# Ledger of designs, part 480: VHH binders against q9y6x5

Target 1, 379 residues: q9y6x5
Amino acid sequence: LPPKLLLVSFDGFRADYLKNYEFPHLQNFIKEGVLVEHVKNVFITKTFPNHYSIVTGLYEESHGIVANSMYDAVTKKHFSDSNDKDPFWWNEAVPIWVTNQLQENRSSAAAMWPGTDVPIHDTISSYFMNYNSSVSFEERLNNITMWLNNSNPPVTFATLYWEEPDASGHKYGPEDKENMSRVLKKIDDLIGDLVQRLKMLGLWENLNVIITSDHGMTQCSQDRLINLDSCIDHSYYTLIDLSPVAAILPKINRTEVYNKLKNCSPHMNVYLKEDIPNRFYYQHNDRIQPIILVADEGWTIVLNESSQKLGDHGYDNSLPSMHPFLAAHGPAFHKGYKHSTINIVDIYPMMCHILGLKPHPNNGTFGHTKCLLVDQWCI
Key: E = the ipSAE of ESMFold2; O = the ipSAE of OpenDDE; V2 = 0.75 times the mean of E and O plus 0.25 times the DockQ between their complexes.

## First folded at step 24 (VHH)

Design hf12 (framework vhh_8dlx_2; at its last look DockQ between E and O 0.88; V2 from the best seeds 0.83)
Fold by ESMFold2, look of step 24:
Structure hf12 (fold): chain B 379 residues (1-379), chain A 118 residues (1-118)
Amino acid sequence: as target 1 above (379 residues)
Amino acid sequence: EVQLVESGGGVVQPGRSLRLSCAASGFTVSDNWMSWVRQAPGKGLEWIGDIYYGGSRFYNPSLKSLVTISRDDSTNTLYLQMNSLRAEDTAIYYCAKGKNYEKGFDIWGKGTLVTVSS
């Protein structure tokens, strides 16, 4: 009887891939459901921050996962994509799977969504896989569908995460049509596997499914490098994160470090924390370092070396290249409806509505997504 | 024109292994979900397992440790590897093409006979 929701992320799926490549399985999914063509994500447009924004409805400054690499000066703790399990980093917000499984007769399941293997507020997803990038999509799909089909109390909220097309987007760049076509065909086939399996298990008609992503990808080049070592001696600062948003912790007077950096490149904006544009909602957290450097689209900040990445993300969230899409199907959603844009923080209150959960205070606006839902008037 | 042709059946001793092939023509195997099914003498059809569009595989629990389904997209061919064969594995083995986004099958091969005997 309770409504059920599966939230799926294919990392780094740029919105305009839908226009530029063929997705027969995803297009069939969209045809029977809804599409949001562009999701405006949060700055910085990185993996951990945006995945947590989806499930909390909060800007990065409010949920505390402000980058993929972070440092806390008081505790001397470090966070990275390989060192992300300390609840300290995650506890500034309450993700939807925690709220969900604290309800009577409900549980949550997770196949590798960022944070789901961490006991956030002493609560870990009821069923979960520890993160391991070598685990196949087949195994992730098997576990998540087994939990959706066979759990008591029932799994009413589930997540599924896959690393592509992000990994290949970094390797080849989004403009490499031959390689990206191969990569994106594989992802479309995996979406087909998901839909087929849900139908075989009898779950498809009564399960709400959201397929989305955290960010896009932009083309990089060896012709677009910003050599930080040419502008400042490495001994003057600690580098917390490098590109395309560098996080700089001065070792000497902050104004002196700022002055050495401010004219380093016309393709990089240098901000004191208090001067970060208000539209980023990226100031009011101690994990945001005193100086950040924001490269222009397609530019890479390096330490006097070449870059091996041909694609990257993390840039200004106003850039269309940074925006993912959202597609959804299920009893809560209209069929055959297309919507232009939402904010990524809007996904959380929509999910809470579908699940009958009271949302925590958040930055999302339910009204932005109500036209996707069958139980809402879209006047 | 649309056709599935199984091969590789025959007589095999208990405890041995056998690999069956299913050649597809008139359609692309990887655009469809595919299945292996068998029928022992005097018995009904028994599902062995499926392989989906992206290569995800699901098996009959009673056979899971004994069989492996694979596919070669460059040759448009489906395979069934069977290990530790027993007399009860004697059956006609069929490959089948699934109906996309449904549970049923729309195309069957004519089958290949596997006989497990001393």
Scores: ipSAE 0.744, ipTM 0.908, lowest interface PAE 1.0, mean pLDDT 94
Fold by OpenDDE, look of step 24:
Structure hf12 (fold): chain B 379 residues (1-379), chain A 118 residues (1-118)
Amino acid sequence: as target 1 above (379 residues)
Amino acid sequence: EVQLVESGGGVVQPGRSLRLSCAASGFTVSDNWMSWVRQAPGKGLEWIGDIYYGGSRFYNPSLKSLVTISRDDSTNTLYLQMNSLRAEDTAIYYCAKGKNYEKGFDIWGKGTLVTVSS
């Protein structure tokens, strides 16, 4: 039987939630599979960029989804969560579902994973849902499992996306034990739903399942705000993205804009594009604006308004609070194995290996995931 | 004591709707996989549908348009809404608690009879 893989993302599931809360369903999943405790995601630590990194194995500068909000100065196009359907933004890379879809006797399915409802390189999954946040997990689960079970050609790669616990993390903040306990219990129960459905369909033993996330969440506060209007007149620049990494497009001399911002706050680093730290791998793309502002953990960049978010993400990808986890189960994976850390870009070559796909050039290291796989030697 | 008790069955005319209840004791319905099944006279057990831990529901394709499963956490009760009943829907209806991640059930109700007749 051809290998099958279901990739599941629970948005904003911070890695240390596993240590601080109970997840009986997820723990059972892990017990019968593998766990990577921390996944170092890509900078910036936002939803669209990191989800695309998972399925391409590329840093943001390489796959071209460099933020949830982007601007291209040449074409004058804008990208946002409400305007993400133009293949122009996605075509700088080839996601795994396209690679898989182009194989003979294989098809891909997607339940609202970022980019899956857009034709990329003139290819779209045979089965997909248009993104709609109002669609229940139940409906997504029903569709994805139906496609996995009844499709012809068979679905060999599928994605499933859910917006929690990210939305709640933003609303309550990750330090709200009461509300987050409730939210995370619901997530665990949904994992239970997924596993149970797969078992009931007889898919469980032959399906590889990866449960992961794109980023974590850090606690924000009204006491930790950086007001840009206090430092520079808004007429001097265009704001492409705001917090916690602001993308600045100067309307006047870049140096002058930089000089006005560089000392704006001790809790914010200001970088010219060419001076962005190499470790971020966030420099070599035209979609990265001339100046970026990076707030310290837990600080929020604002204009003349207060933030309503008690939690946020997008910060330095070296921060543990920004890190998600990865759990996996299936024929390709060991049982009862735990691993400390991998890079999020490492997931792509692993998935390609599992599916027998030739990977496109990527930034992942297959060697980092060998210990998770039964057919590999673990050094 | 751990038990399930079905209620709401009876004689109904074709085309009518009926809601069955399944009251659970000794365990929490919302923490478990629950199912409705039925047995028509002279026939085997037929699966109707499931409701899982997070509330996801799955139905027998042959019955999907006619049934809705729900639960009330406050009363620890499982429900089966049936619409447009037909004579062929005459059966004993059972609620059951599923095993954690395994197929099969560990707790059954005694069933409630639904008779659809003119």
Scores: ipSAE 0.887, ipTM 0.953, lowest interface PAE 0.4, mean pLDDT 95
ESMFold2 (binder alone), look of step 24: mean pLDDT 84; pTM 0.846

Design hf13 (framework vhh_8dlx_2; at its last look DockQ between E and O 0.90; V2 from the best seeds 0.81)
Fold by ESMFold2, look of step 24:
Structure hf13 (fold): chain B 379 residues (1-379), chain A 118 residues (1-118)
Amino acid sequence: as target 1 above (379 residues)
Amino acid sequence: EVQLVESGGGVVQPGRSLRLSCAASGFTVSDNWMSWVRQAPGKGLEWIGDIYYGGSRFYNPSLKSLVTISRDDSTNTLYLQMNSLRAEDTAIYYCAKGKQYEKAFDIWGKGTLVTVSS
């Protein structure tokens, strides 16, 4: 019988929410499975890039989804919410659902994971939902479980994406105990719904389930704004992305634009592309702009003095506030094991191992996840 | 201490709608998965549907266009809305508390009789 895997993301779930808020359903899931307390994600710590890194095992420079807003200078194409379906953007890598469903007698299913409604290398997930944020968790769960239980060829890899707690984290900030407690309680209840449904359908015993996230969230403030218009006239550059990592395409001499920006704020690092720190693995792609601005944690780059966000992400991936967690349960995983950290790119080779797939070349290290798996010697 | 009490049953005409209530005491409805089940005269138990912790709902396919399960957290009450009632919907209707993460129930109400008759 082929092994099966369900990959679930709750967007923007900061790792330390687990110790600062109550999660009875998630804690029961963890108690019977494994926990990785911190997952070190990829820079920039944004939604599209990190979701694609999970399913490709690649740094952003290698898979080509380098931000939520992008410009490709060679083709002059723009990536946005209304233009995120062009396979051009996604074709620099092969995500796991494509590799999986090309295997004999296997298919893949998806409920709104980024990229799953795009025909990547002329291959789209066998069963999928077009992205629509108005579709309830209940409907996403119903479709995924229906496909896992009733498809021929069988669905062996499935994904499920949910927008919270990211949306509320932006709105309230991660330290608003009252509002975030209510939000996180709802998410824990939805995890309970997931587990209950899998048990009711007889899927729980033989399905491997990973619950993870793409990034965390940090507190923002009106007292921590970087006003870009105070430093440089808009006419000198094209703004590809704004905060907390601004992507700057110069309209005039690049050195002149750099010099106008370099002393703009002590709370912002300004990098020429060739000077981006090597630890970011964020340099070798034409979609990375000639100048990037990286705000310090909790600082917001704005074009005016106001911001409606009380929480944000996208910052330096060394920051604990940017890190999600990973929990997993199923026949491939130990029970009651806790692990301190892995890299987000490590998830891909682990998933390939569980599914019996040959991984494409990637940046993950299988050895980092061996202690989670029952069939591996952990030393 | 822990109990479920159904109400809202009675005699109704075919084609009418009816809402049943299930008042819970000794536990919080939203902390549990909850179910409606019915038993027609001389027949076995028939599952109607469930509502889970986060409000996800699942129904018997033969009934799903005719019923809606809901709950009110402020009154700790579970509801069953039934529409376009038919004579074959005559039954004792029970609410039940599920065992966490099992395909089983541990607390049942006494039931409320619904008779669909002209």
Scores: ipSAE 0.653, ipTM 0.885, lowest interface PAE 1.6, mean pLDDT 93
Fold by OpenDDE, look of step 24:
Parts: structure tokens; sequence; C-alpha cells
Structure hf13 (fold): chain B 379 residues (1-379), chain A 118 residues (1-118)
């Protein structure tokens, strides 16, 4: 039988939640599989970019989804969570579900994973749901498991996406133990639902399952605000993205805009595009604006009338608070093995290996995940 | 004592609706996989549907349009709503507690009889 893989994302599941809260269902999952405690995600640490990095193995500058909000100066197009259906934004890379879908006797399925409801390189999963945040986990789970079980050609790669605990993290902040405990319990129970359903269908033993996330969450506060209006007139620039990484499109001389912003706050780094630190791998794309502002952890960039979240993400990808985890189970994975860290781009070559797919050029390192796999040497 | 007690069964006319209850004691319904099954006269057990830990529900495709499973955490009770009942829905209805991560049940109710007749 061809190998099968289900990739599951719980948005905004910070890695250290596993240490600070109880997850009986997830822990059971881990006990019978593998855990990567920390996954270093890509900069910026936002939802669309990181989810696309998982399935492409590419840094944001390479796959072209460089933020949740983007602007292309040539075509004058805008990208946002409410406007993400134009293949123009996604076609700079080939996600794994497309690669898989193009194989003989295989098909892909997707339940609201970013980019899965868009034809990329003129290919879309045989089974997918249009993104709708109002659709329950139950419905998503039902569809995914049905497709995994009854499809012809068989679904060999599937994705499942859920918006929590990200939404709650934004609302309550990650330091709200009472509310976050409740939220995380629900997440754990949903993991239980997933596992139980797979077992009931007889899929569990032959299905590889990866449970991961795109980013973490850091605590924000009304006391940690950076007001751009205090530093520069809004008529001098167009804001493409705001916080915690602002993308600035100058309307006047770039240098003048830069000079007005560079000393705006001691808790914000201002970069010309060419001066963006190499470690971010966030420079070589036209969709990256001429100036970016990067707030320190827990600081929020605001305009005069901006709303405040109690938690946020998108910060420096070296921050532990921004890191998700990865757990996996199935015939490809060891049992009871824990690994310290991998890069989020490493997931793609691993998934390709599991599925027997030839990976597209990517930034991942297959060697980083060898210890997770039963068919690999780990020395 | 760990037990499940079904109630709400009886004689109903075709086309009517009925809600069955399953009261649990000795364990928490919301922490477990719960199931409804039925047995018609002279037939084997038929699976109706499940409700899992996070509240996800799955139904027998043949019955999906006619049944809804729910639970009340405050009363630790499982429910089966049945609509548009037919004569063929006549059966003893059982609630059961599933074994965690297994395709098996560990606790059964005694069942409640539902008779659909004109």
Amino acid sequence: as target 1 above (379 residues)
Amino acid sequence: EVQLVESGGGVVQPGRSLRLSCAASGFTVSDNWMSWVRQAPGKGLEWIGDIYYGGSRFYNPSLKSLVTISRDDSTNTLYLQMNSLRAEDTAIYYCAKGKQYEKAFDIWGKGTLVTVSS
C-alpha cells in the first residue's frame, strides 16, 4: 500500500504549552510516536507564511508568501486573509499536495490548510474545503477522514487546519492561565477525536500523522505600544502590514522615511530591505517592502486608532515564544522518541521521503529529521 | 457504581420525533467516547452514532439525516434525538461507553424500547 500522511495544524500552539499544561490525548499520541519539542519557524512568524513553509520547505523569501498581508508594486495586487485566492501569490512555489496530486494513483485532500483552496500551478487537491472559519472541527474531521478512507484514487496526503489556540491566544494572551487552560483542553480533546476516529476507521496503523503548528504566541500589553504616528506622518508612507513586523511603502524618499522611523522606539528595529539580517532569510523577494519595522517581543506597533490584542505573533523567529512543536505517529516514525529541535522547513523533505515523492528544491535538511524515522540511521 | 441508564423510549406514531436520554454515573460523559446503538427485532446490533471527547459526532450514513447526538455536561447525560420515525426504527436503543482509543465498548446500558406504530 502506498504510504499515507495526514498533516494537522493547530494554529498558534506554542511549544512550551506542552510543558505548562496537561494534554492527556496528545501525550498519548506522543508516547506512541515522536515529539520535536521546538520547531524553529520562519520569519516572519505568521500563519500564511509558516504554513506554506511547512508544505514547501522554503523560506518566505523563496516561496513568496512573505506575510498575511502583502502588496505587489508591479501588479498593484493585494494579499490578505480575505483575499488569498489569486494563484499569483502562491505560484512561486510548489506545495507538497500539488506534487502528490500529480502522481499516478494518488490524490490529495485538504481541510482549510492555507493555500489548499487555490489552484497552484493549475493544480488543486482532488478533495478540499473552501476556507470558512465558521466550519466546525467536526465537519473538517469528518470530511478528511472520509476522504482518507473512501477515495479513488486513494488520498495519500491530507491536511487539516484548525484556528485554535491562536484565536484564543490573541484574545486572552498566552499568560492567562485560566482561559488558556480551558482552550488547550479543548484542543487536546479534539486531538482525541482525531485519534479515535482514525482508529474507528481502521486507518490508524497505516496512516502517518503529523500534528504541528505554525507559530507560538507572546503576551502583549497596553503598556508596550509603539505608535508610528508619533514618529512619522501617515501621508509619507503606505502601510502594507502593521504588527509586530510592519511593512512600509514610502510615498516620499525612502531615506527620509527611514530616518523618521529609525529612532521611533528603542523597542523596534528599523531595516532597509537590503539591511534585513541574513538570518531571517527575508530579503530576496519583491513582495518585501522597502522598509520593515520589527518590534521587540511583546511590543505592538500601532497607529492612533489601532485595536490591541493581548497576545500576538510574528516576531523574531529565534524567540522561543514563537516556536511551535511537532508530534508524529505512524509506520514511518519511531515510538517514544523525543527530539529537541528542527527547523520548520525540515518538515517538507521528511514528508516527501515518507510519501516517496521527489522534493522540489528546498531549504530543509533531511538529516535533521532522520532520527524520527524508522528507516533511517540516527547516529 | 459505573452505569448507563437509558430512558425516553415508548410507543410513537410514524413521522413523530423522540428524544432518548442516557444518564451516566461513575464516569464523565464528556471525557469519553459515547455511542448509540440499536437492535431491531430479529436483527443484529446497528450502530447509530458516536460523540467523542471534543464533541465531534459521527453517524451511520443510513441514519444521519434522522438522528442527532448530543450531551449535557452539567447533567452528565447523553441524548439521541430522532426525527421522522418509521416502523423500521422500532428497536431497543442502547447507549454505550467506548474504550479509549479502541473499537470496543466497556459499559452498556440496559436499553430502552422504541416502538413505532400507527
Scores: ipSAE 0.904, ipTM 0.961, lowest interface PAE 0.4, mean pLDDT 96
ESMFold2 (binder alone), look of step 24: mean pLDDT 84; pTM 0.843

Design hf14 (framework vhh_8dlx_2; at its last look DockQ between E and O 0.94; V2 from the best seeds 0.86)
Fold by ESMFold2, look of step 24:
Structure hf14 (fold): chain B 379 residues (1-379), chain A 118 residues (1-118)
Amino acid sequence: as target 1 above (379 residues)
Amino acid sequence: EVQLVESGGGVVQPGRSLRLSCAASGFTVSDHWMSWVRQAPGKGLEWIGDIYYGGSRFYNPSLKSLVTISRDDSTNTLYLQMNSLRAEDTAIYYCAKGKNYEKAFDIWGKGTLVTVSS
């Protein structure tokens, strides 16, 4: 008799957009459910790491998806957003859809959540869409609701991913009120479509729905560039990832590369791997390169090139601009409850509780989310 | 005054295409989910399809390949494109305004008659 859960992500939805823009459909969803006003995500505050942290409850160092661009020195393998299908990268953790569908009489379905089109531990989501950013929200919604309604064994866990407002946030910057109002209104309308469709199919009353995001967005500028080529010759290192956290694999003595970089800009912190701040939980994985460069908020690391981005993310996870929100509705959740903050890794044990799954070892704390749930004591 | 007015009906030959219009006044069409429904002579109401707030569309499976719903927000108008018309598509075609977040309608148009015959 397991309950059902739909997990929805709108990529790059900064928490304070809820205060600064109008969301009649999302606010109606929140009014009938719960809101967590800020979710503290994992460092690096990027799409792949944070989506995998949501579904594993693990910090990046533990789940192995440590950035959007990665290199493994032992296997010589590369990972990027255009080269993400090798299970090698994903196999250091077990995401919730794998655990779910390995239970008797359960299936999982996915509309483009990162990793759901990969056979992780030889297990791919029972129903899935191959990632293609050109597929409309309408088609993603149609497939997910079809699977929730018409599958044997039944789909008990489903995911839906949408690329906005992240794509527009990069293009316009979060401070462009005119363009971001149009973008965010469209997203709110799509949330309305989701809720309306679930009601039309008779799913709404017995389906738990989480609407969340992976990170926020901060304003960038052509006046805030850090030119890495001004500080170090390309021949001294291999560049694994560039901005706002650069991942540097030295080709010469590591200390020499570090010394060339450490005073490159007052707007960039340079860390040897062993000196990365403990609060990042970003040290204990071989995929984390020997040197990382962390730009200050709103600064962009470039190689003697201009940047086309007016907004970016990936900065320190203590920054409010990097934080998403979480809203939820369904039989497991209170109605009209607001909570100030949780950690993004806390979402996983909460989802496992809702689904009656035994969580794998993880970094989340169930107690942080207990007050959202009707079956928990909260005083 | 809230009103829906269908137009574009008439007599068409089998195999032809026809586009129906639904002009809305007194409300913004994109703030609501909207529907097309038809009634053939002597038969009950048959749902054709819906269009939602953000433009997501859902169709009666038996009609999905034959019809397309669209919305023009600048003119506050819905459209129903019908292709490869058959005699059994003869009906009165209605547009309807949905109650937000409910499986119910609160306002109907008067309908427009489509007759498919030689």
Scores: ipSAE 0.751, ipTM 0.913, lowest interface PAE 0.9, mean pLDDT 94
Fold by OpenDDE, look of step 24:
Structure hf14 (fold): chain B 379 residues (1-379), chain A 118 residues (1-118)
Amino acid sequence: as target 1 above (379 residues)
Amino acid sequence: EVQLVESGGGVVQPGRSLRLSCAASGFTVSDHWMSWVRQAPGKGLEWIGDIYYGGSRFYNPSLKSLVTISRDDSTNTLYLQMNSLRAEDTAIYYCAKGKNYEKAFDIWGKGTLVTVSS
């Protein structure tokens, strides 16, 4: 049988939620599969960039989705969550569903995964849903499982995306035990729905399933705000992205803008583009603005307004609070194996291996995931 | 004692709607996937639909447009809403508790008879 893979993302599922809350369905999933406890995601730790890193194996500077909000100075185009359908933004990389879709006797399916409703390199999944946050998990699950079960050519790669617990994390903050417990229980139940549905359709034994996330969540507070208006006049720059990593496009001399911002807060690092730390792999793209501001964990960059978010993400990707997890089950994976950590870009070469696809050049290391796979030697 | 009790059946005219109830005792409905099935006279069991842990519902394609499954966690009750009933919908309707992660049922109700006739 041709290998099949379903990639599932629960947005903003912080890795340590697994330690602090009960997940009977997910734990059952893990018991019969594998767990990577921490996945080091890419900087910045935002939704669009990290989801694209998962499916390309590339750092943000390489795949070109460098934020949820972007600006290209040459074309004067803007990218945002409400304006993400222009292939211009996605075509700097080839996501795995395109690679898979172009193979003979294979097709791809997608339910709301970022970028899947856009033709990339003139290719779109044979089956996909236009992104709509109002569409229930039920509808997404119904579509994706039916496509996996009844498609011709067969769907061999599918993606499923859900907005929780990210939305709730933003609303309640990750430290709200009462509300987050409720939210995470719902997530676990949805995982139960997924597993049960796959079993009912007879897909479970032959389907590889990866359940992961793009980033975590950190607690924010009204007491931890960085007001840029206190440091620089708004007429001196254009804000392309705000918090916790602000992208600054100077309207005056860059050095002058930098000098006004560099001492704005002890809880914010200010970088000229060429001085961005190498460890972020966030420098070599024209879509990265001339100056970036990086707030410390739990701090929020604001203008003349207070943040209403009690949780946020996008911070330094070395912070544990920003890390998601990865669990997997299927013929390709061991049973009852736990692994400490991988990089999020490592997922792509692993998925390519599972599907028998030749990977495009990427930043992942296949060796980091060998211990998860039954056909590999774990040294 | 673990039990399922269906109710709401009876004689209805074609084109009418009917809501069946399934009251559960001894377990929490929301912690399990539940199913509705029916058996028409002289026919085998027919699957109607399921509702899973997170509330996801799946239906028999032949019946999807005519039925809606729901549950009330506060009353621990499963429901089957049926619309535009036809004579062919005459059957004993059963609710059943699914085994977690299996394609099997643990518990069945005794059923409730629905007769659609002019």
Scores: ipSAE 0.902, ipTM 0.961, lowest interface PAE 0.4, mean pLDDT 96
ESMFold2 (binder alone), look of step 24: mean pLDDT 84; pTM 0.841

